# Designs tried in a protein design chat: VHH binders against Phosphatase IMPL1, chloroplastic (IMPL1). Part 26

Target 1, 311 residues: Phosphatase IMPL1, chloroplastic (IMPL1), of Arabidopsis thaliana (Mouse-ear cress) (q94f00)
Amino acid sequence: VLSEVSDQTRYPRIGAKTTGTISPAHLLEVVELAAKTGAEVVMEAVNKPRNITYKGLSDLVTDTDKASEAAILEVVKKNFSDHLILGEEGGIIGDSSSDYLWCIDPLDGTTNFAHGYPSFAVSVGVLYRGNPAAASVVEFVGGPMCWNTRTFSATAGGGALCNGQKIHVSKTDAVERALLITGFGYEHDDAWSTNMELFKEFTDVSRGVRRLGAAAVDMCHVALGIAESYWEYRLKPWDMAAGVLIVEEAGGAVTRMDGGKFSVFDRSVLVSNGVLHPKLLERIAPATENLKSKGIDFSLWFKPEDYHTEL
Key: E = the ipSAE of ESMFold2; O = the ipSAE of OpenDDE; V2 = 0.75 times the mean of E and O plus 0.25 times the DockQ between their complexes.

## First folded at step 13 (VHH; framework vhh_8h63_2)

Design y4 (from y1 with N32Y; at its last look DockQ between E and O 0.78; V2 from the best seeds 0.00; counts 0 for: pae E 2.7 > 2)
Fold by OpenDDE, look of step 13:
Structure y4 (fold): chain B 311 residues (1-311), chain A 118 residues (1-118)
Amino acid sequence: as target 1 above (311 residues)
Amino acid sequence: ELQLVESGGGLVQAGGSLTVSCAASGFTVSDYAMGWSRQAPGKERELVAYIWSGGSTYYADTVKGRFTISRDNAKNTLYLQMNSLKPEDTAMYYCARGPYKSGWPDYWGQGTQVTVSG
C-alpha cells in the first residue's frame, strides 16, 4: 500500500486543530441537521413553476434563499445560541466573542436553481477560531422530474463522507487526464479576465474545464474524486467554508491561488486532489501574482469584527 | 422593471462629508442584501460596504470608521454616508443588489461620481 504521501505534507492544513469545548461529533450532527433542514426547504421550491420573467425568477430565488437560511439558522441557534453566524442573506448574527463562526450559504448556485439546472447546494460550515471544524453540503442532483440530493459532510481530522460513505479525492497525477472546474463572478474585471485566460489554457491541456456555477458543489465533486481541481476568485466565506474542509478531509489540498495558506476570508481559492496541486499552481500562481502586482486587492474580507482567529 | 439609481455624488474637499443615495425600484431594498462598490480610474472595482437583509453591515478596511451604509425602507433607498473623505476615496460609486455571490447576478446602478480634492 504505497502510502500516498498525502498532499497534507506540502500545504498547511486549514482544518481546525481542535473544536474547543464542543465535540466534533456534536458539531457534525448539528451541521448535518442544519444543511438537511435547509435542503428540505429548497426541495419544496425546486419543483415550483419557473416564472419566465426576471423578476419572477429573482423572487423565487430570494424567497427560497431566505427561507432556507431561516431554517438553517433556527437549527444552529437552537443548538448553539451563543455562536456567531455569517449568512449570505442575513449577514452576521450573534456575539463576535464566540470562537465558533457558522458560514452559511442557503442556496449555492442560484442561477442553476432558477433554471432548474442541476448543480446547486445548501452549504453549512462551522469555523473554530477561523478554521473549518465541521461541514455539510447538500447537493441537488438530477433535474426536473428527477430531483435528488447527495449529502457531503466532514469534521476536521475525521474524514469526508458522501451519503455516509467515506470519500477520497482522485489519484490522477496528470493534468492531461484531469477534469477541472472553475467559476466566474459577474464582474468582468482583471481577475475575471485572468481566470478566463486560465480557463482557456487549462481547457487546452486537460480533459476539460467545467463551469458548473456552484462553488460548494464544485468542491464536493473534487472531494468525491470525479473532478481533480477547482479554483475561483472572489468567493465569500459562506461559499467556501464547507467545501474546503470536505476537500481537505477527502485527502485533497486547499490553498490560495497564489499557493499561500488559505483562509475562508481570502479572495481566492484553489482546491485539488493534492497530487496535481503543484502543477496547477505553476500556472495559476503566476497569474494571481500578476494581479497582485497590478494592485488588485487580495486582502481578507467579510471577516467579522473582533472575531478571534488563529489563522 | 428593476432599477437602481445612484445620486449624491460630487466634488468635496478632503476631510469633508458626502452622502450618496441609491433609489431602488421594482423590488424592496430591505428584502435584499445591498452594497456599495467603487471604482477609481485605472483600478478595479472594490466593495466598500455591504448591508445584509438582516441589517448587519460589512465595511472594507479602507473605509471603516468613516463610512456608514444604511437604508430607508420607506423610501426604498440605500445610503452611504462618507465622512473624513480622502483623495483616495475618489471614484465612481455603484450600488448593487445582493447577495454578493457567484452564480447569481448582482444588479448594479449606473454609478455616481465622487471626487475628493486634496
Scores: ipSAE 0.247, ipTM 0.677, lowest interface PAE 2.1, mean pLDDT 92
Fold by ESMFold2, look of step 13:
Structure y4 (fold): chain B 311 residues (1-311), chain A 118 residues (1-118)
Amino acid sequence: as target 1 above (311 residues)
Amino acid sequence: ELQLVESGGGLVQAGGSLTVSCAASGFTVSDYAMGWSRQAPGKERELVAYIWSGGSTYYADTVKGRFTISRDNAKNTLYLQMNSLKPEDTAMYYCARGPYKSGWPDYWGQGTQVTVSG
């Protein structure tokens, strides 16, 4: 075993078959620089006061978010002037004929950031023809009086790293010994209600279920092997593009919550250490099929209209 | 302080057109991603159109080519132009700031009813 990749999983790989005309090393270098540059902006803000007016706190979050995105965008445009970018705030920028789409979440976990709760990140993923090709997530840890970061990265076929060191998902093979993670959107719809029931059920049968508040962080924790799975409905491409590749390159499995082949433009994701994936789907897939039978829309979303994909 | 007020809804025949508006106060519309969502009776709210701060747009497949989102910075107002309306477009239409912004409170207006007969 020379590398720990997910080529032995029961589920189709979601990463690109190649990084295209840009070498894996070059794409990795730029995606890491982009994520780290955004994280420098966020780090300048982590110690600013939070016991202020709600408007002042909202402005801090908004200003930090926009400044991080702008910094990331400058790195991408400097290195790849013709690439397409989808940023959470700024939207679609660049050449729609490009095979490369950068999905940027300049501040994943904004509520946590606002509170100083140490689970938020900068997340940058780049797709090649619709499939993740390279990724970096800079995670903020420690919290007030001891803020720090660690950097996760991956290229398709190149494995996953944390601070330059190879990482792997856990080998836990029983749900009763698993630490699980999920998240909830602020919309209290049928998907939300279904996931509350899944949350309840999994607290009965696992070691515990965390609701930490930052999707990219949650996926990186699965890739690091300190949690066994993460699932959530209603995520957007910028929430998922980086984390899913990092999990897959750490040897994990990635699907939709109905068990189908995942696309970054899907409305649900289940990531896991692989071994547990079928067992998790035993509960999660039927719940998701029930939502589909009620007419809940799981079609692709937020895909730039003219972006060419092999999906 | 922050407020979103939709208007311009009404009854229209299938195949007709209608423009709904969203007047914003307490913030500058062009500084944020903004969206239109709709909710038919007994159905889930769904995003139909989105405009990022940079001016790029996204549309749900069900409305592509028929609906156009836009904004007027001078009036601080978001618009949805709806053409070739169908009975299935009948819904309460809501504007929102950052309806899919992760982890931070979104803001919704009260909505404006669009009813398409025939």
Scores: ipSAE 0.546, ipTM 0.807, lowest interface PAE 2.7, mean pLDDT 90
ESMFold2 (binder alone), look of step 13: mean pLDDT 82; pTM 0.822

Design y5 (from y1 with Y100F S102R; at its last look DockQ between E and O 0.81; V2 from the best seeds 0.00; counts 0 for: pae E 2.8 > 2)
Fold by ESMFold2, look of step 13:
Structure y5 (fold): chain B 311 residues (1-311), chain A 118 residues (1-118)
Amino acid sequence: as target 1 above (311 residues)
Amino acid sequence: ELQLVESGGGLVQAGGSLTVSCAASGFTVSDNAMGWSRQAPGKERELVAYIWSGGSTYYADTVKGRFTISRDNAKNTLYLQMNSLKPEDTAMYYCARGPFKRGWPDYWGQGTQVTVSG
């Protein structure tokens, strides 16, 4: 019954209506190459020692982040010298008049990477006039003695792929059969406390809520159909740009946690298999509205000032 | 080893200017993303300004055009120049080392108090 209701309550798409003057195939090829090239840097680091001084571990994380981002930037600049880039490490680079903005997270899940826990990724999304146009996430799996990767990708209107095979969200239509995912930021503010209550409540009524530690991985797991939903407050554009398109192109739904139309520059995200989205919002949206009434800021953030959008 | 020390806070008249500083040791400021946040009594901490390692910046809407973040590589120091100050800018100001990754701890200083009188 929920599948039929979902058709009646479909949420606005967030992906770009076009990839502009660059063909979908070309943009997809470059975004995949960029993410894979960054992931080669991360792969070189996965077996380096971790039982060292805290400074040494912090330097390993920082060096890996910077090297991964540099590798990603080189691919983007060689293929599209005039595109605008928002990199987690290096910031805003390139031509602000460009319709294309690359949002780069060179290492999503840094605590997991630091511990060798197998849930982290390289995430590269490219926006066309503010809306996701193409995306790739390279996920690290297996762990010590058994590291491997898999590559997720999507173009707006082109569907989602994992290792070249089409993927689709699950068809689970009841929360009690759903596996859910969330995450918690480092700051323990009211949004954090509210999400702890959501975590507790959804654990009570579902098959469980995972706290895996990498936003791009969490969203790709929804796209793959392994999990039914993921939500989190306070993510940055580079954390979300790729994953949200991959979920949408796998047939999922993407909104803010208040149920409104999602922008990559928003401070909350809810992704799901679509059919469960209204039921999840029944609890999540009021919690989010309560945070707004307490003065928690949900305005757009980290949007490059001169970048033209159709938002 | 790793340390962030804010200074330069104080009392200033509305409409005035003030610069706060953050001296860093144990790492290079220009190699990292750095930020300023503020917290008024009884309120949540809010990000006001951010500078990436590449030198680009971001500002919260409440301070755009009035505040300027900068760094001095020779002194390994982060700055926040605050102009046209308002009573609403009264807060404890904290510097932090980014890049504010999910699940990786940020590093915060102890803060410096800025009080803007009416």
Scores: ipSAE 0.532, ipTM 0.807, lowest interface PAE 2.7, mean pLDDT 90
Fold by OpenDDE, look of step 13:
Structure y5 (fold): chain B 311 residues (1-311), chain A 118 residues (1-118)
Amino acid sequence: as target 1 above (311 residues)
Amino acid sequence: ELQLVESGGGLVQAGGSLTVSCAASGFTVSDNAMGWSRQAPGKERELVAYIWSGGSTYYADTVKGRFTISRDNAKNTLYLQMNSLKPEDTAMYYCARGPFKRGWPDYWGQGTQVTVSG
């Protein structure tokens, strides 16, 4: 049994080594409840008539985002009133002296949601001193007339679950047999252009590259083993905090796109099944380094001030 | 119709101060995340400051301690107070409605030029 050297030996783990004074089980319970609660709000909204006007859709998205985040925040605050929160909509709430930082995306994949296209999610992660400790992502699947949800969750060191069942990344060891995923921001900058080139290149050498439009969903698909990798520039902490833990706990690898140690505050992310990670980096890392050489900013961003991290 | 209109840009000496404004129409500034980005010649647009609907703020390291993002709810206007300006702060400054989402375009203004002379 050639002990497949777990990809964990090749890349630094990003998950929290400890959850501090709060048990992993308790954190998991609350993140799951929080994500579920947000998802219930989204579910109510998903069947509402779509206004085809930009304003109408924008309003629907905004209202749903806010309502979902409010619902999630209520759950978190009820259980952990002293924890720090970083929400996509509401921003930073709480005391920065807390070791715990909740990263919340109440609706990841807003464009998909707006169009009723499947692949959006509620994403809730909690960090302990900057490292993901627990996570839950509720993915919306199906589509109009058949909406359903799939729930991903993980604790650092506890494995990854989908609908309560243990999940693992794929064992695919060849890029030519891999289904890959990437995402694009709306700004057509150098990073966008670089990623477009990567998209083309990997489309040529893999079974295909998907652009699903929801980072949390994309990462969960890697964790589920139905895709082999996901990468993207310029994601924010609330986009990544939950998904990266779920991937890692599913046996996958998480790095920056230059191959460096990942923080949720980084401006690039590469997740994979681990096995393919080096091969992917052969192309992705040089491309990323090239951006860096051009002076593109890859410094940490959206880290709350005075929040203590052990990164 | 949503609209953002930046103003207040101009020429200022190094060490000086300037406040740029962003008047919003079609939505309420205080109910939304808002941000300032800037683009210098030959450089990419970069996020300078961000304010969530809840009032919390984010600043790029390059401007932290010098710039302040704020809003006037009555005027439905976003502001960026810039102190201790440096030549490297020279850029077109843009305001945008957030949150900045991939795949969901932010609404941007036309920008206002800030030039800091050395």
Scores: ipSAE 0.647, ipTM 0.850, lowest interface PAE 0.9, mean pLDDT 92
ESMFold2 (binder alone), look of step 13: mean pLDDT 82; pTM 0.824
ESMFold2, look of step 14: ipSAE 0.509; ipTM 0.796
ESMFold2 (binder alone), look of step 14: mean pLDDT 82; pTM 0.826
OpenDDE, look of step 14: ipSAE 0.510; ipTM 0.801

## First folded at step 14 (VHH; framework vhh_8h63_2)

Design z1 (from y5 with N32H; at its last look DockQ between E and O 0.77; V2 from the best seeds 0.00; counts 0 for: pae E 6.1 > 2)
Fold by OpenDDE, look of step 14:
Structure z1 (fold): chain B 311 residues (1-311), chain A 118 residues (1-118)
Amino acid sequence: as target 1 above (311 residues)
Amino acid sequence: ELQLVESGGGLVQAGGSLTVSCAASGFTVSDHAMGWSRQAPGKERELVAYIWSGGSTYYADTVKGRFTISRDNAKNTLYLQMNSLKPEDTAMYYCARGPFKRGWPDYWGQGTQVTVSG
């Protein structure tokens, strides 16, 4: 694991300045328990036989996703019955008057899960007034016959941990020495095309660009220092809420892909080890601005109605 | 096997209302997140409305307050009620089954054309 402190003065921090009336330790405890509980559900399913039919695989994914989310929700509701929840499957639950919003992806990397490819995770983040306050990601590693998990966690201002150990982003300061990560949605739109061009360009100038298929995992790899950056368009809050905090607390940088201040409700994200962030934006920002100029929507999305934010 | 079939599109005058439907087969609509997207000529497809399995909804800012997504579980059908229609709402409207995950193809219908005259 590589460790380095990035230039955090260049980009606004996205983490919550406070956790309100709830202690960071308590939030962390619950978010870790929630993610762990979801991960246990996924672990039970990971070794199940895969149906060769599309419907069979789809059902397995759906059932596992729903069961994981239900387990996570139970933990959250048991501890914080008045908090607002935004789950990938179940949607918005609770009162929008709450300052706390839980963003839950019960199974990030469903395609990988379906195929038994070792790059998927359970991702749980909690926001305080729109800013990430605590996060936990349980990554599934290994593969068939050797499944294991790796747990990432962070609190705003408390640093980032992997399996209880402090982690930091890499110190790599050259793109040509960097391993980069990106993702693609299924929609072959202008954003997809633009990102494909970025993929090609960065593949040419870096040590490589991985397409792993799980945003939470990708971000955690940056936080762990084994990759230097990750970016993607059109992710949802539940995809990003946990990972972005973990990266920032590991010393990395988080912005929109146009270089602007990031919110989990944005439609683009760029995370990096901080040192490479300006160099990456030299390419990524113009490409993103081009999309904006074409009228592609980059407004905030999936923000619950009436949820109070200090963004 | 799994199928989505949109219907209800047509020509409507600005300010008018229209409801499009999406009949699902092979799965239960209420067990999944569902959404409506639209694609106007020369523009990319955009998410218009989303309904989670839990029943909560999301709307794009462009349609918020005018459109309503709903479902009839007995009919296994998704709906989009569109009020106060504008010419800029003219598009092919598609229903899709979620969640909209990266690398995992969602099910889409063939679409239904909505044309709003000014």
Scores: ipSAE 0.416, ipTM 0.762, lowest interface PAE 1.7, mean pLDDT 92
Fold by ESMFold2, look of step 14:
Structure z1 (fold): chain B 311 residues (1-311), chain A 118 residues (1-118)
Amino acid sequence: as target 1 above (311 residues)
Amino acid sequence: ELQLVESGGGLVQAGGSLTVSCAASGFTVSDHAMGWSRQAPGKERELVAYIWSGGSTYYADTVKGRFTISRDNAKNTLYLQMNSLKPEDTAMYYCARGPFKRGWPDYWGQGTQVTVSG
């Protein structure tokens, strides 16, 4: 039924219309270098012992997180000294009059990293006037005794790549044949409860719903075409900025979970292979509207004050 | 070893001011992103203010211009100065060590109650 999608059901693009004064190739080069440099820090830590005290494990996570962020920041500042940066731990740095905002998650999937479970990443996205312009995610795969990485990248209008090879979302056109992904925050609020209901319901009608634990990785798997969709409430800009562009540039669709036009500063995201997007929204959008009717706050968040956007 | 202890809550008249404090032990406040969240009866927990390790800040729209987050690194203490208080600011206020890392436990205090009478 939903295989008959028309231009009327296409979703607004979320990527920037231009990369501004910096060429797409140059911006991509720096975004990839930043993500890979952060990933080198994380790689140095993947084989450190995990059979240690909880405090020691918490320190390992915190130290790795901060060192990865610092390494990423040095690449960005060396190449673009006046760009605005929003880092998960270090916060807002740089000139708020800049059109460029870097959204950095130096270690996405921290619980997985702490356990050595091979689903975590370094995620770097750069916005131009509020819209994703370039992105790179370095995903850790393999696990203990076999750690490796692969690099996802995209520029607005330039397509998506994995290890230099062009990628595309899947062509799966029925939910009953789809592999889906979601995630849950640590707060067990009404959004969490609603998503547990969505999880249960979609498990009944699809080939399965994964809860893998790293948002950037989940979106990259949709872009690769090995999963059909990912959704989650209450992610922050650094969780989403890179992955959403990679999905869109791989031919996928990106919206809020109410079906509205997505902004990196929104509190919900639904990405998919595109053709399934309307079918997924048939259940997801009403659930999200119900949360709004209960007074759950979906207003923009973490947008730096005075950062100029075209949103 | 890690703990956060909020204090300074109380009853205040609408339009008044109040400062709540969060004493931290087991880590250095300035090395981490820190935040204040609140939860009113019948409402979801809301992040109201955030200070990153580098000193930059973020405020929810509901409190912007009225609340100020700060820290005293010598005392290892986080503060929330609340001005022009409204009845809708009535809530339990919680200090947290963030950035509320997705998929990793954040540390929360037990909260301090702020009640704003009309």
Scores: ipSAE 0.239, ipTM 0.663, lowest interface PAE 6.1, mean pLDDT 89
ESMFold2 (binder alone), look of step 14: mean pLDDT 83; pTM 0.828

Design z2 (from y5 with P99Y; at its last look DockQ between E and O 0.75; V2 from the best seeds 0.00; counts 0 for: pae E 3.9 > 2)
Fold by ESMFold2, look of step 14:
Structure z2 (fold): chain B 311 residues (1-311), chain A 118 residues (1-118)
Amino acid sequence: as target 1 above (311 residues)
Amino acid sequence: ELQLVESGGGLVQAGGSLTVSCAASGFTVSDNAMGWSRQAPGKERELVAYIWSGGSTYYADTVKGRFTISRDNAKNTLYLQMNSLKPEDTAMYYCARGYFKRGWPDYWGQGTQVTVSG
């Protein structure tokens, strides 16, 4: 009789050790309410006319983004008046002495939203002393004439859920059978060029690489087990804070693209089903080290200056 | 139609100061996240300073303590005050709207040249 346990999570945990003085259930309730409230704003906009001037379309996106953020902020402030907030649009708000930092992306996937392409989301993550403690992502699916949503959530140590049901990453153990996801910013810099090469190389060896256009959605698809991995350079805390916890709590692995311990203030992320993480890093980590050797800065960014962390 | 027009660049001696401006039309500067970036000859464009719609700011480490981003609601204009200038600050300076709005086109001005000598 041989007892052997495979190590599916040999990378440092990124989730908080505790939710602090706020219980996991309470924190989860508020983060889900915040994300759902923002998503109600977005849902009212999904069928508004898009055959309009470019300025009119830009205003629709901007107005929806701001209204979603305002709705999310109201939920957070009503429940936790002293918490610190980092919103994609509104910036840094609240008490910098707080252990809690809310990272809010009120509309992840704005190009997709503008086109009515069904891959965008509301993403709300809350950190405890710099580490993700609770998360919710409300994903828009279906598209014109059949819009719907599904809600992903997680608490540190509490597992990941979609519409209240436990979810897990896939068990795919070979890259040649993997469906992968990546993304690109619109700045055509060295990180962009490096990722174009990674995209090319992984299409040669996998079942395909998707470029879907919403980071929180991409990570939730890994957590759901319908894709095996997602990576991207130059994401911001609000792009990543929720999705990374959801992947980790679904049994996945989360690192920087150099393989190092991830922080939501890092400039790169690789998430996967865990089993494939080392194989993915065999190509991704050297590519990232090459960027560092060229002087590309991967130090932490967008961390509120006085926010205390245990990173 | 959306438009961003930078101005105020020029030649300055090391240790000197300049203010560059970005006049916007077609949208309200104070209702948007706005940023300054720069591109030196032979280098890639880099973010210098950013101001969120709520008024909080971010600065690259290379300019922190020397540069100040601000805005004037009445003139619908974004500013970058640059103090203690160094030769390595020499670059074309660009303003942009929604610099961090992933997946949505950021609007860029034509740029204004800042040259620091000596």
Scores: ipSAE 0.382, ipTM 0.727, lowest interface PAE 3.9, mean pLDDT 89
Fold by OpenDDE, look of step 14:
Structure z2 (fold): chain B 311 residues (1-311), chain A 118 residues (1-118)
Amino acid sequence: as target 1 above (311 residues)
Amino acid sequence: ELQLVESGGGLVQAGGSLTVSCAASGFTVSDNAMGWSRQAPGKERELVAYIWSGGSTYYADTVKGRFTISRDNAKNTLYLQMNSLKPEDTAMYYCARGYFKRGWPDYWGQGTQVTVSG
C-alpha cells in the first residue's frame, strides 16, 4: 500500500456529510455483513465446473448473481426493512421516501467469474440522500485452486480499509509512472470509441492501461494504491456506489469524466489518486465534452423515482 | 437458442400511440431483466425503458410519463406502450434481455421501426 496523496481542495467530496439517524458504525457493520454474505454465495459457486455450452455458463452466472443478491437483500432487509434498495438483478425494492438507498452489485465482473479469471467482486454501497455513506467490496483474488477474498470497506469521513487495515492511494505524480485502469461495455457506440482512443493515448504515455473487467475491483485497486486511476462510461449506480467512496476515503479524487461533480447516477466516472487527476482530465474532459457536443446523453440515470437527494 | 423478435412498429402521427412487442424464446421473460432501446438515424442506441426481473421499471427522462414497459408471462412477451409520441421518438426499437453488462453480453432482437410524423 502506497502513501496517501489527496486533492480534496480541488474537487468536491462525494461522500455523505452525515449518515442521518443511523450511526456510521452501524451502517458499516451491515454493509460489510451484506457483502460478506453475498461473497459466500459466490465462493460456493466459483469452483463449480464450467459447462461447455454457452447456455450452461450463462445459467451459472445468472444463478450466482441472483443467489448472491438474494442473500445480500436478506441481510439489508433484516436490519433496515424501510430502506430503499437498487439491485442490479432485483431492481428497486422498498419505499422511495427513505433517505437511504442501497446500491448492490452481487457479482461485478461476470465474464471473469464465468472463466475463473481472478478479478470480480461483490459490491454493496449505501447512500444517504444520494451520497455514499458506507461501502464494502469483497474482491475475489487468486484463481482456480487458490481462490481467496480481499475485503474493502469505508464510511464517509472514516477512511478506507482493506482487510481491516487502513489503505491509501498512491503518491505517483506523473502519468508516465502510473498504472491506469479502464473498462468497456459491449455497446460499440461513440462513448466506446472515445474511450478506445483514450485507452490508446494513455497506453502511450503511461506505464500501461489495464482492462480488468470489474468496476468495483478497479476502484478498489486505486484505493489500495496499486493503480493510479480508473475511468469508464455508462456504469450503473450499483457498479460505482461502493468503489467511489472507498477511493475518496483512501485519499483519492472522484469526478465525472468531464471534471464535474460526481453522482452515482452519472454516466461517467473518473477516480484517481488525486495528484494525477488534473493531468488525466486534460485528455479525458475534452473527449467527454466532445461526446456531449455530439448529443450523447450524460443525464442522470437509474435514480429511483421520488428518491430524495442532496446532490 | 435464445431469440427475441420485435413487432408492432409502424407509422404514427404525432400525439398518437403505439405498442411494440418482443416475443422471447429460449428463456423466460419474467425471470430476466428486459429492456427497450432505440436508435435514431445518425444517433447512438439509447436505453428507453428497463424492467428488472422483480418487476420494477426504469425509464429514460425523455419518455417518462409517456412510455410503459410491461410483460406478459403467459405469452413470454415484452411490451412497450408508447403514448403521446413525438417526431423525436422516431427510431428503430430493439428489445434485449437485460442491458449490456460490462464484461457480459445480453441478447438483442432485430428491431422494429417506429416512425412518428410531425
Scores: ipSAE 0.375, ipTM 0.764, lowest interface PAE 1.6, mean pLDDT 92
ESMFold2 (binder alone), look of step 14: mean pLDDT 83; pTM 0.833

